# VHH binders against q9y6x5, part 251

Target 1, 379 residues: q9y6x5
Amino acid sequence: LPPKLLLVSFDGFRADYLKNYEFPHLQNFIKEGVLVEHVKNVFITKTFPNHYSIVTGLYEESHGIVANSMYDAVTKKHFSDSNDKDPFWWNEAVPIWVTNQLQENRSSAAAMWPGTDVPIHDTISSYFMNYNSSVSFEERLNNITMWLNNSNPPVTFATLYWEEPDASGHKYGPEDKENMSRVLKKIDDLIGDLVQRLKMLGLWENLNVIITSDHGMTQCSQDRLINLDSCIDHSYYTLIDLSPVAAILPKINRTEVYNKLKNCSPHMNVYLKEDIPNRFYYQHNDRIQPIILVADEGWTIVLNESSQKLGDHGYDNSLPSMHPFLAAHGPAFHKGYKHSTINIVDIYPMMCHILGLKPHPNNGTFGHTKCLLVDQWCI

## First folded at step 10 (VHH)

Design yd71 (framework vhh_8dlx_2)
Fold by ESMFold2-Fast, scan of step 10:
Structure yd71 (fold): chain B 379 residues (1-379), chain A 119 residues (1-119)
Amino acid sequence: as target 1 above (379 residues)
Amino acid sequence: EVQLVESGGGVVQPGRSLRLSCAASGFTVSSNWMGWVRQAPGKGLEWIGDIYSGGSTFYNPSLKSLVTISRDDSTNTLYLQMNSLRAEDTAIYYCASGKDYYSEGFDYWGKGTLVTVSS
């Protein structure tokens, strides 16, 4: 029987939520599995970029999904809608479901994971759901478990994506303990339902399950706004993305735009593309704009207006508030093992190993995850 | 002691709806997973659907458009709503529960309630 893997993402699940709230079902999952306390995600710490990094093992400059809003200077195409299904945006990398379908006679299944409803290199997940935020977790889980049990060729890789706690994190802010407690308890209950469903179907003992997230969340405020309109007139540039990382396409001399921006606020860093810190791995792609503005944690870049967001993400990936966690259970994983930190790009080669797939060239390091796996030596 | 008591069965005409109830005692319905199973005359057990502690519901795909499982946590009661009943829905309907949240099968069963669909 080929090995099987279910990859689950709860969008915006900040790692330290595990220490500040009770998760009885997740803790039971971890007790008989593994926990990575912090996952260092890729910059920028946004949904589309990090979800694609998990399944490709690549930095954003390499896989091409460099933001949730993008402009490609070579082709003049705009990616301004999260529902954009043009394969052009996704074709700079090969995600694991494509590799899974092409290397072996195996199927992939997907419930809403970003990119799974797009044909990438002329290959789409064998079973998938078109993205629709109104579809319940229960319906997503029912489809995934049905496909895992009733497919030929067999579904060996499945993905499940859920929008919480990100949506509530934006609405209430992560410091709103009453609202966040309610949201996080519901997520823990959904994790419990996931485990019960897998046990009911006889999948639990033979299925590898990874529960992770793409980023965290930090508290924002009306007292922490950077008004870009006070720095520079709209006639000097085209705005490609706004907050907390602004992507600026100059309409005049780049140096003049840079000089107007560089000292405008003590709460943002302004970079010419070639000056973006090497540690971000956010420079070598045509979709990265000539000037990038990076707001300090908790600061929001606005255009002469207030912000309605009480929480946000996208900030420096060295910030613990931006880090998710990873928990896993199944025959490939040790029981009761806790690990401190991995890079989000390390998840891809680990998953390829579990599935017996040859990974495409990637930025992950298999050695970083080997202590999680029963068939590996940990030094 | 855990007990499950089904009610609401009886004779019903084709095309009509019927709601079955399951009263639980000795445990909290919202803390465990529960489901409905039926057995038609001369047939094996057929799973209808489950409701888990968090409220997630999962159905037999053959029945999904015809049934709804719900619960009232305040009265510790599980329900099965059935619509567009047909002669082939004639069966004994069982309420069942796992013994704990992570049980891999049904440990507790009611005695069943008979539903007869006839004209």
Scores: ipSAE 0.000, ipTM 0.407, lowest interface PAE 11.4, mean pLDDT 90

Design yd72 (framework vhh_8dlx_2)
Fold by ESMFold2-Fast, scan of step 10:
Structure yd72 (fold): chain B 379 residues (1-379), chain A 119 residues (1-119)
Amino acid sequence: as target 1 above (379 residues)
Amino acid sequence: EVQLVESGGGVVQPGRSLRLSCAASGFTVSSNWMGWVRQAPGKGLEWIGDIYSGGSTFYNPSLKSLVTISRDDSTNTLYLQMNSLRAEDTAIYYCAAGKDYYSEGFDYWGKGTLVTVSS
């Protein structure tokens, strides 16, 4: 009987929310499973890059989804959350659902995970939903559980994505305890509904379930703005991505643009591409622009305007505020085990092991996740 | 002691709408999952739909466009709204609940309320 895995993401679920709010359903899930308290994500700490890192085990420079907004100078193509369906952007890596279908002749199912409604290397998930943010969590759950229970060849890898608490984190900011309490309680209720649905369908005891997220959230303020227009005229460059990591494509000499920006704000670092810190693993890809601006935590880069965002992410991946968590339950996992930290790229080789797949070369280290698994030596 | 008491049944004309209520005592509706099941004369049980503790609803595909399940947490009451009633909807309607929100099936059942669709 082949092992099965359901990977669930709640976008923007900051790790320390678990300490500051009550999650009775999630805590019951963890009690009989495992918890990784912090997951160190990849830079830039944004949705599309980190979701693709989870399913490929690669740094952004290697898998090619280097930001939520990208530009390729050779093909003149633009990538954004409203223009993300071109396979060109996704073809620099092989995500786990593709490997699952090609190595083992098994099916994959997807409810809205980034990239799953795009054919990648001419392979699309066996069952999928086209991305539509208006589709309820209930409808996504109904489809995924139906596919897990009624497929031939069997669905062995399934994904489910939900946009909260990220949308509310941006709107209210993570320090708004009243509004965030309501949002996080609703997410805990959805986790409860997920577990109940799996139990009622007879899936719960034999299914491996991972609940994780792509990044955290930090508080922003109208007192912490960097006005790019005060430093350089927009006629000198094309802006590919703005905040908190700005991607600058010069219209004039690169050195001239760099010199105009390098002392623009004490709350922003300005890098020529080759000078980006090695620890970011954010250099070796043509989609990374010639000049990159990195704002300090909680600072917003703007173009002669105020920002309505009270929360944001994308900042330095060493910041605990940018870290999500990982919880898991199922026959592959120990019960009641807590682990402090793993890297987000470590999730991929762990999932390949659970499914019996040979991983593609990746940046993860299987040894970092061994203590979570019942079939491995922890020591 | 957990009790579920259905009400709102009776004789209704074809094409009309009807709302059934289920009053719960001995447990909290918003903390448990609940559902509706019906049994037509001489037939087996037919599942109508469920509502989970978080508010998610799941329906029998054959009935989804005709029914809505909701709850009022302040009165600890579950509802079943039925529209476009037909003679085939004549049945005893049962309110049912899991003993906790992780139960795999219905542990508690009401005694049922009869709905007769006739002229």
Scores: ipSAE 0.000, ipTM 0.373, lowest interface PAE 12.2, mean pLDDT 90

Design yd73 (framework vhh_8dlx_2)
Fold by ESMFold2-Fast, scan of step 10:
Structure yd73 (fold): chain B 379 residues (1-379), chain A 119 residues (1-119)
Amino acid sequence: as target 1 above (379 residues)
Amino acid sequence: EVQLVESGGGVVQPGRSLRLSCAASGFTVSSNWMGWVRQAPGKGLEWIGDIYSGGSTFYNPSLKSLVTISRDDSTNTLYLQMNSLRAEDTAIYYCATDKDYYSEGFDYWGKGTLVTVSS
């Protein structure tokens, strides 16, 4: 019978939360599985880009979801979290559920993972839920487990997405220990519910389960604001994305806009597209705007107003505060093994190996994850 | 352009009930997450609760028995019902739209409405 994999994401789960809070259910999961302490995500460290990188193994410049807000100058199309259903935005890559359905004649199932309710290369997940934030974790889990157990052809790849702790991280900030401990305890309880349901349905022993996240969270403050309106008038540019990475489309000469911005704040780097650091892998895509502003960690770019966010992400991907973790359990994984760091793009070729799929060309390195797997040599 | 306008604040005696309203324009309340936050004099922000697009609610556990969040989709209005008001409930109350799902990076807040609980 073909191997099965369930990929679970808790949005905004910063890696060092594992060291600062108690997770009894997650620790029991890890005890008989593997833990990667830090996952180095892609730049920019935002939800849509990193979720698509997990399932494609590609940098944002390659898969085309380069931000949570995008603009295409040729077609005049806009992308946002409220306008994300046009296949145009997703068609620059092939996510793993599409490959699973086309290569192996198997089914895929999805509960809210970004992109799974969009036909990509004319292929949509065999079973899916349209995105709706009001749908409980329990209902998402019920659908996924039903599809894993009752599908024909069998579901071999399934995804499950949950919005916390990201929403609470933004509202309280990661330094609010009292509120964050409550939120993280609820997440640990959901992990316990997940494991228990899989055991009750007889799925646990034969299912590979990965629990991961797209990014971390850093503390913001009213004392750390960059007022873009103090540097440049709105008549000179169109704002495509604001904070903490601003995407600027000039209405006048690019050099003039750059000169007005370049010395505006000591807490912000201003880049012409061709000057964006190579280490970001954030340059070779038309959806990346002519000028990019990158705020320093914990600084918020605003338009002559205060920001109510106490936590945020999107910052430099070298920052440990931006890193999630990865935990996994199942027949493909060693038991009780701890690994220090992998790149988020490495998850895709590892998942392809587990499922027996030929990966599409990607930026991941299978060698980085081989120590997690029972069928591989670690040395 | 997203705008949120809170109303219904004022001076209320201890033990009474009060309902606050938040009128939304530029977006549909039934399609977004919405919440209530308050700030007492000299204190930080305290989250009260949220309502999700589908109508499900989530509350701060310390306030759950004292407050109810609801909405009227036909008037595009969010409500906060408060019961058994105490002096400690004196604060400026804000409604907010939280677009943290997929981290759009834009939070929209109203200007607030002042509630004073005094004899």
Scores: ipSAE 0.000, ipTM 0.139, lowest interface PAE 18.1, mean pLDDT 88

Design yd74 (framework vhh_8dlx_2)
Fold by ESMFold2-Fast, scan of step 10:
Structure yd74 (fold): chain B 379 residues (1-379), chain A 119 residues (1-119)
Amino acid sequence: as target 1 above (379 residues)
Amino acid sequence: EVQLVESGGGVVQPGRSLRLSCAASGFTVSSNWMGWVRQAPGKGLEWIGDIYSGGSTFYNPSLKSLVTISRDDSTNTLYLQMNSLRAEDTAIYYCATSKDYYSEGFDYWGKGTLVTVSS
């Protein structure tokens, strides 16, 4: 039977939570598998961009999901994460489930991973659930395991997405030890339930399982706000995305808008598109706006209002607070191996190797993940 | 050390509902995964469903709409709720648990409770 892979994401699982809280079930998973302590995600450090980078191996400027809210200047289309299922937004890349099911005798299955309920290049995941945040982890897992055991052609690639600890990270902030402890314990219990279910169904020993996340979380405060309305009048621009990376579409001369913003706050960097730091790989796409504002860690950009968020993400991808981790177990992976850091774009070529797929051109480096794999030699 | 005692069986009319209980001692029900298994006269064991330490439940697809598994952590008790009972539900019902969280299969079983569905 061909190799099988289940890719699991717990949204907003900051890497250093592993050091500050107890995860008995996750630690048992890691003990017989591998751990990458930090995954350097792509900029901007948001949910939709990073989930698509995991499954395409591309920077945001290349795969086209450049934010959770976007505007395409060429087509004049608007994207919102709330209900936009237009394939236009997703068609600048080929995600792994599409490549997987284009191979002979293979199917893909998906429980809520961003993009899996959208036909991309006229191909939708063979088995999928339409996104609905009210659907329990149990129901998502039940569907995935049923499809892994009862599909023809066989499901060889499956994805499972869960909204926590991101939702609670935003609500309570990562420094709220009492609430975060409760939330993270529940996630560890869900990981335990996942492992138990796979063992009971006879899937555990022959299935490769990756547990990862798209980004971390940092503490925000009502004392750390940047009020854009104090810098510039709304009549000068259209706001495409607000915080912590504001996407500004000027209604007047770009230089005039830039000059009104550039010295407004010491806690915000203002970039003309061509001046965005090369290290972000966030420049070469029509969906990236002419002016980008990047708030310093823990600062929130607002419009004459208070923010209800006590935690947020989207900040500079060099910040450790923005980094998730990666843990994996299965026949492709070493047992008891710990690795310090990989780039989030490296996950895609590694998964392609495990599944025997030829990757589409991508920004990942297979060599960065070789030490995790039993069929490779580490240098 | 580990003991499981099923109760709530008996004779029940077709179409009725019945709730079985499993009292656990020697371990905490929330720390292990637990399940219900039945054996009809002259037949093999049939898995009904499981509940895992985190509270997730999984059912035999043939029975999913007819049964519900729950637990009360404060009384260390596992429950099986059965609805719309039919003659073919006549069986000895066992509750079972693993010796530790990561054990494969069930290590400890109760003695079973007989459910007879008949007029």
Scores: ipSAE 0.006, ipTM 0.455, lowest interface PAE 10.1, mean pLDDT 90

Design yd75 (framework vhh_8dlx_2)
Fold by ESMFold2-Fast, scan of step 10:
Structure yd75 (fold): chain B 379 residues (1-379), chain A 119 residues (1-119)
Amino acid sequence: as target 1 above (379 residues)
Amino acid sequence: EVQLVESGGGVVQPGRSLRLSCAASGFTVSSNWMGWVRQAPGKGLEWIGDIYSGGSTFYNPSLKSLVTISRDDSTNTLYLQMNSLRAEDTAIYYCATEKDYYSEGFDYWGKGTLVTVSS
């Protein structure tokens, strides 16, 4: 029987939450599985880019989802984070569910994972839910488990996405221990519900389950704002994305716009596209704008207005506050093993190995995840 | 040691509602997978529904419109609300829970409470 994998994401689950709060259900999951304490995500550390990196193994400049709001200079198209279904934005890579369906003639199932309600290379997830944030975790889980048990060809790859703790991280900030403790307890309870549902349906013993996230969260403040209106007039540029990474499309000479912005704030780095640090792997794509502004951790870029966000992400991917974790359980994984760090792009080739799929060329390194797997030698 | 004590059974007329209680001791209901199962005399066990630690509920599709499972964490009690009772709902109703995280079924059961739908 082919191996099966369920990939679960809790959006914005900062790695160090595991050290500062109790997670009895997640701890039980890890006790008989594996934990990667830190996952180094891709830049920019935002939802759509990192979710697509998990399932393609590619940096954002390679898979083309470079932000939650994008502009393509060649085609003059605009992308909105309000669930743009134009395949154009997603077609620069082949996500694992497409490979799963085409390479092995198997089915894929998806509950709200970014991109799964879009036909990519003329292939859409065999079973999927159109994105709707109002749909409960229980309903998403019920659909995924139904599809895992009642599909022909069999569902071998399934995804489940949940918006918390990201939504609450933005609203309360990660330093609000009172509110965050309630939110994180509810997430741990949902992990318990997930495990109990899989056991009840007879899926638990033979299913590989990965629980991960796309990024972390850092505390913001009304005392840490960068006002772009203090440095440059709106008539000189079009704003493609604002904070904490601003994407600037000049309406005049690029050098003039750069010169107006470069000394705007000591808490922001201003880059011409070709000067973006190589370590970000964020340069070689038409959707990356001619000028990028990168705010320092905890600083918010604004247009002469206050910010309502008490927490945010999108910052430098070297920051531990931006890192999620990865936990996994199932026949492919060791029991009780802890690993310090992997790159988020390493998840894709590991998943391909578990499913017996040949990975598309990618930026991940299979060797980084070998110690997690029972069928591999580790040093 | 885990104990489950069902109560609230009895004789009820068709079309009426009834709420069963399950008092739990030796564990916390909010931390466990719990369910309700019934058995008519001379018939097999019929699963009614479950509640997971996080509060999510799952029901037997043939019974979903007729039953609701809930809990009161402060009193460590599980409930089964039954509406529009029929003669075929006559059975012994059991409350059940898992032994630990690794259980793939119910390990602990109460003695049951009899519900008779008659007259």
Scores: ipSAE 0.006, ipTM 0.459, lowest interface PAE 10.4, mean pLDDT 90

Design yd76 (framework vhh_8dlx_2)
Fold by ESMFold2-Fast, scan of step 10:
Structure yd76 (fold): chain B 379 residues (1-379), chain A 119 residues (1-119)
Amino acid sequence: as target 1 above (379 residues)
Amino acid sequence: EVQLVESGGGVVQPGRSLRLSCAASGFTVSSNWMGWVRQAPGKGLEWIGDIYSGGSTFYNPSLKSLVTISRDDSTNTLYLQMNSLRAEDTAIYYCATAKDYYSEGFDYWGKGTLVTVSS
């Protein structure tokens, strides 16, 4: 029988939450599986970019989802949030569910993972749910488990996405121990429910399950604001994305806009596109704007107003606060193995190996994840 | 020591609703996998539905529109709400729980409560 894989994401699950809160259900999952303590995500450390990097193994400049809000200067198209369903934005890469369906003539299933309700290269997940944040975790789980159990051709790859703890991380900030404790306990309970449901349906023993996230979260404050209106007038530029990475499209000469911004705040770096640090792998795409502003950790870029966000992400991907974790369990994985760090782009070639798929060219390195796998020699 | 005590059974007329209770002691309902199972006279056990530690509920598809499982964590009690009762719903109703995270079925069962649907 072909191997099966369920990929689960809890949006905004910062890696060090595992050390600061108790997760009895997740800990039991890890005890009989593997844990990667830190996953170094891609820049910018935002939801859509990193979720697409997980399933393509590509940096954002290569897969084309470079932010949650984008503008393509060549075609003059705008992309905003979960509401944009135009395949144009997603067609610069081939996600694993497309490869799964086309190479092996198998089915894929999806509950809300970014991109799964869009036809990409004329292929959409065999089973999917149109994105709707109001749909409960329970309904998403019920659909995924029904599709894993009752499909022909069989569902071999399934995805499940949940918006927490990201939404609460923004609202309360990661340092609010009282509120975050409640939110994270609920997530651990949902993980328990997931495992119990898979066991009840007879799926647990033969299913590979990965639990991961796209980014972390850092504490913000009304005392850490960068007011762009103090440095440049709105008539000089169009704002494509604001905070903590601002994407600036100049309405006048680029050098003049750059000169107005470069000394705006000691807590923000201003880059011309060609000067963006190579380590970010965030340069070679028409959707990356001519000027990028990168706020320091915990600083919020605003337009002459206060911010209500007590937590945020999108910051430099070298920051531990931006890192998620990865836990996995199943026949492909060792039991009780702990690994320090992998790159988020390494998840894709690992998943392709587990499913027996030939990966598309990607930025991941299979060698980085082979110690997690029972069928690989590690040393 | 795990104890489960079902209550709320009895004789009920067809078309009416009934709520069964299960009082739990020796463990916390909100931390455990629990469910309801019934056995009609002369028949085998029929699974009704489950509630998991996080509150997620899963039902037998043939019964989903007729039953609701809930719990009250403050009183450590599990409930089964049944609507539109029919004569074929006559059975002994059991609540059950798993002993730990690694259980693949129910380890502890109550003694059951009899529901008779009769006019």
Scores: ipSAE 0.000, ipTM 0.326, lowest interface PAE 13.8, mean pLDDT 89

Design yd77 (framework vhh_8dlx_2)
Fold by ESMFold2-Fast, scan of step 10:
Structure yd77 (fold): chain B 379 residues (1-379), chain A 119 residues (1-119)
Amino acid sequence: as target 1 above (379 residues)
Amino acid sequence: EVQLVESGGGVVQPGRSLRLSCAASGFTVSSNWMGWVRQAPGKGLEWIGDIYSGGSTFYNPSLKSLVTISRDDSTNTLYLQMNSLRAEDTAIYYCATGRDYYSEGFDYWGKGTLVTVSS
């Protein structure tokens, strides 16, 4: 009877959506489980970095996925998007599915979670789907539940990733109550379908399920743009990532590029790599560029153009608008317990405990999640 | 109070399509999961697929290219569309509803409708 865990992510699910919209299915899930109201994610508050932090328990500077677009100064390699399958980018950490497969004779299953279609330390998820955004939630869930029931060695760790409400958050902005209400109701319906599917298959009573997200969303505007072309000529630098955190690789002296950028906008902070605030834990990696630009909440960095995004993320991780939540249900979790805040890196050691795995060295603190668990003393 | 009534069965030629209906009373189809199951002569029960309250559909992988499950919430009716029928699709077709904590069993079943595929 090995313990089993299903980790589900709804990309871009801002924590305070739970207070501003109705989620009858999610509230029923929480009533018999646990809720963490805010999860403080890692900087930068973007999809790939935070999804990898959830499954490694590491800050971005430690696990090496420091942005959705990256350049490595030592090897001169470029990374872009979910289609880049080079293990080089992922090998600075050991994600939980690799640990699960290597420590015990157990299998892992994955429906689209970032990194699961890549062999990391020569180990790929036992069952996985190559990333394809066109694949329905229903097909992802069907594969996961089939693998949970029909695998030898048994699947004990499974992941499921869904692109909403992030895609709609970008398109409509989080303040569009009409459109966001429709999108979030659809997500609540998918959560209801997930629970019904697990119950019908006899999985619900013995499966630990975590529903979480990687980041939130904030409202953007055509009135809040920072035109980088007004600050500096593109011949002075190579742009590695643009908004809301710009990664600048100087083609001339670093100090000269810094001086051209330093006072360009009152709504953007400019940092030399060694001056990046310690609280970000975003400094000690070759993939972090010599200069970073950090836009203020709701401001978009552009190159002499308008932005079509009405919502965005990537901002300072201390902003409540950037925080997701965590809900969980199953034999490992208390029923009806609410907790205020954990760090996103704390999820990994908690999951290792539930699965009986020895965690790799990580930045999480198991003590922060003890009160969620039935087999722990909450002091 | 929950009652399910299947209809639409009969004799159909190979290669043709057929749509079965399941009329529900005593509950709202959009508030419950529902499924289709069939039993061929001399065989066990074979799961066809399910639809959940939110509208998500799940199919037996062996049948997914041949069947579609849908519902009409306004008429409180569940449908099973079957395409490219073969002799091996001859079976009694049941609709079922309710949630179950175990991998086997259903809360409520219809009496079934017979589909015969013959030339």
Scores: ipSAE 0.011, ipTM 0.474, lowest interface PAE 9.6, mean pLDDT 89

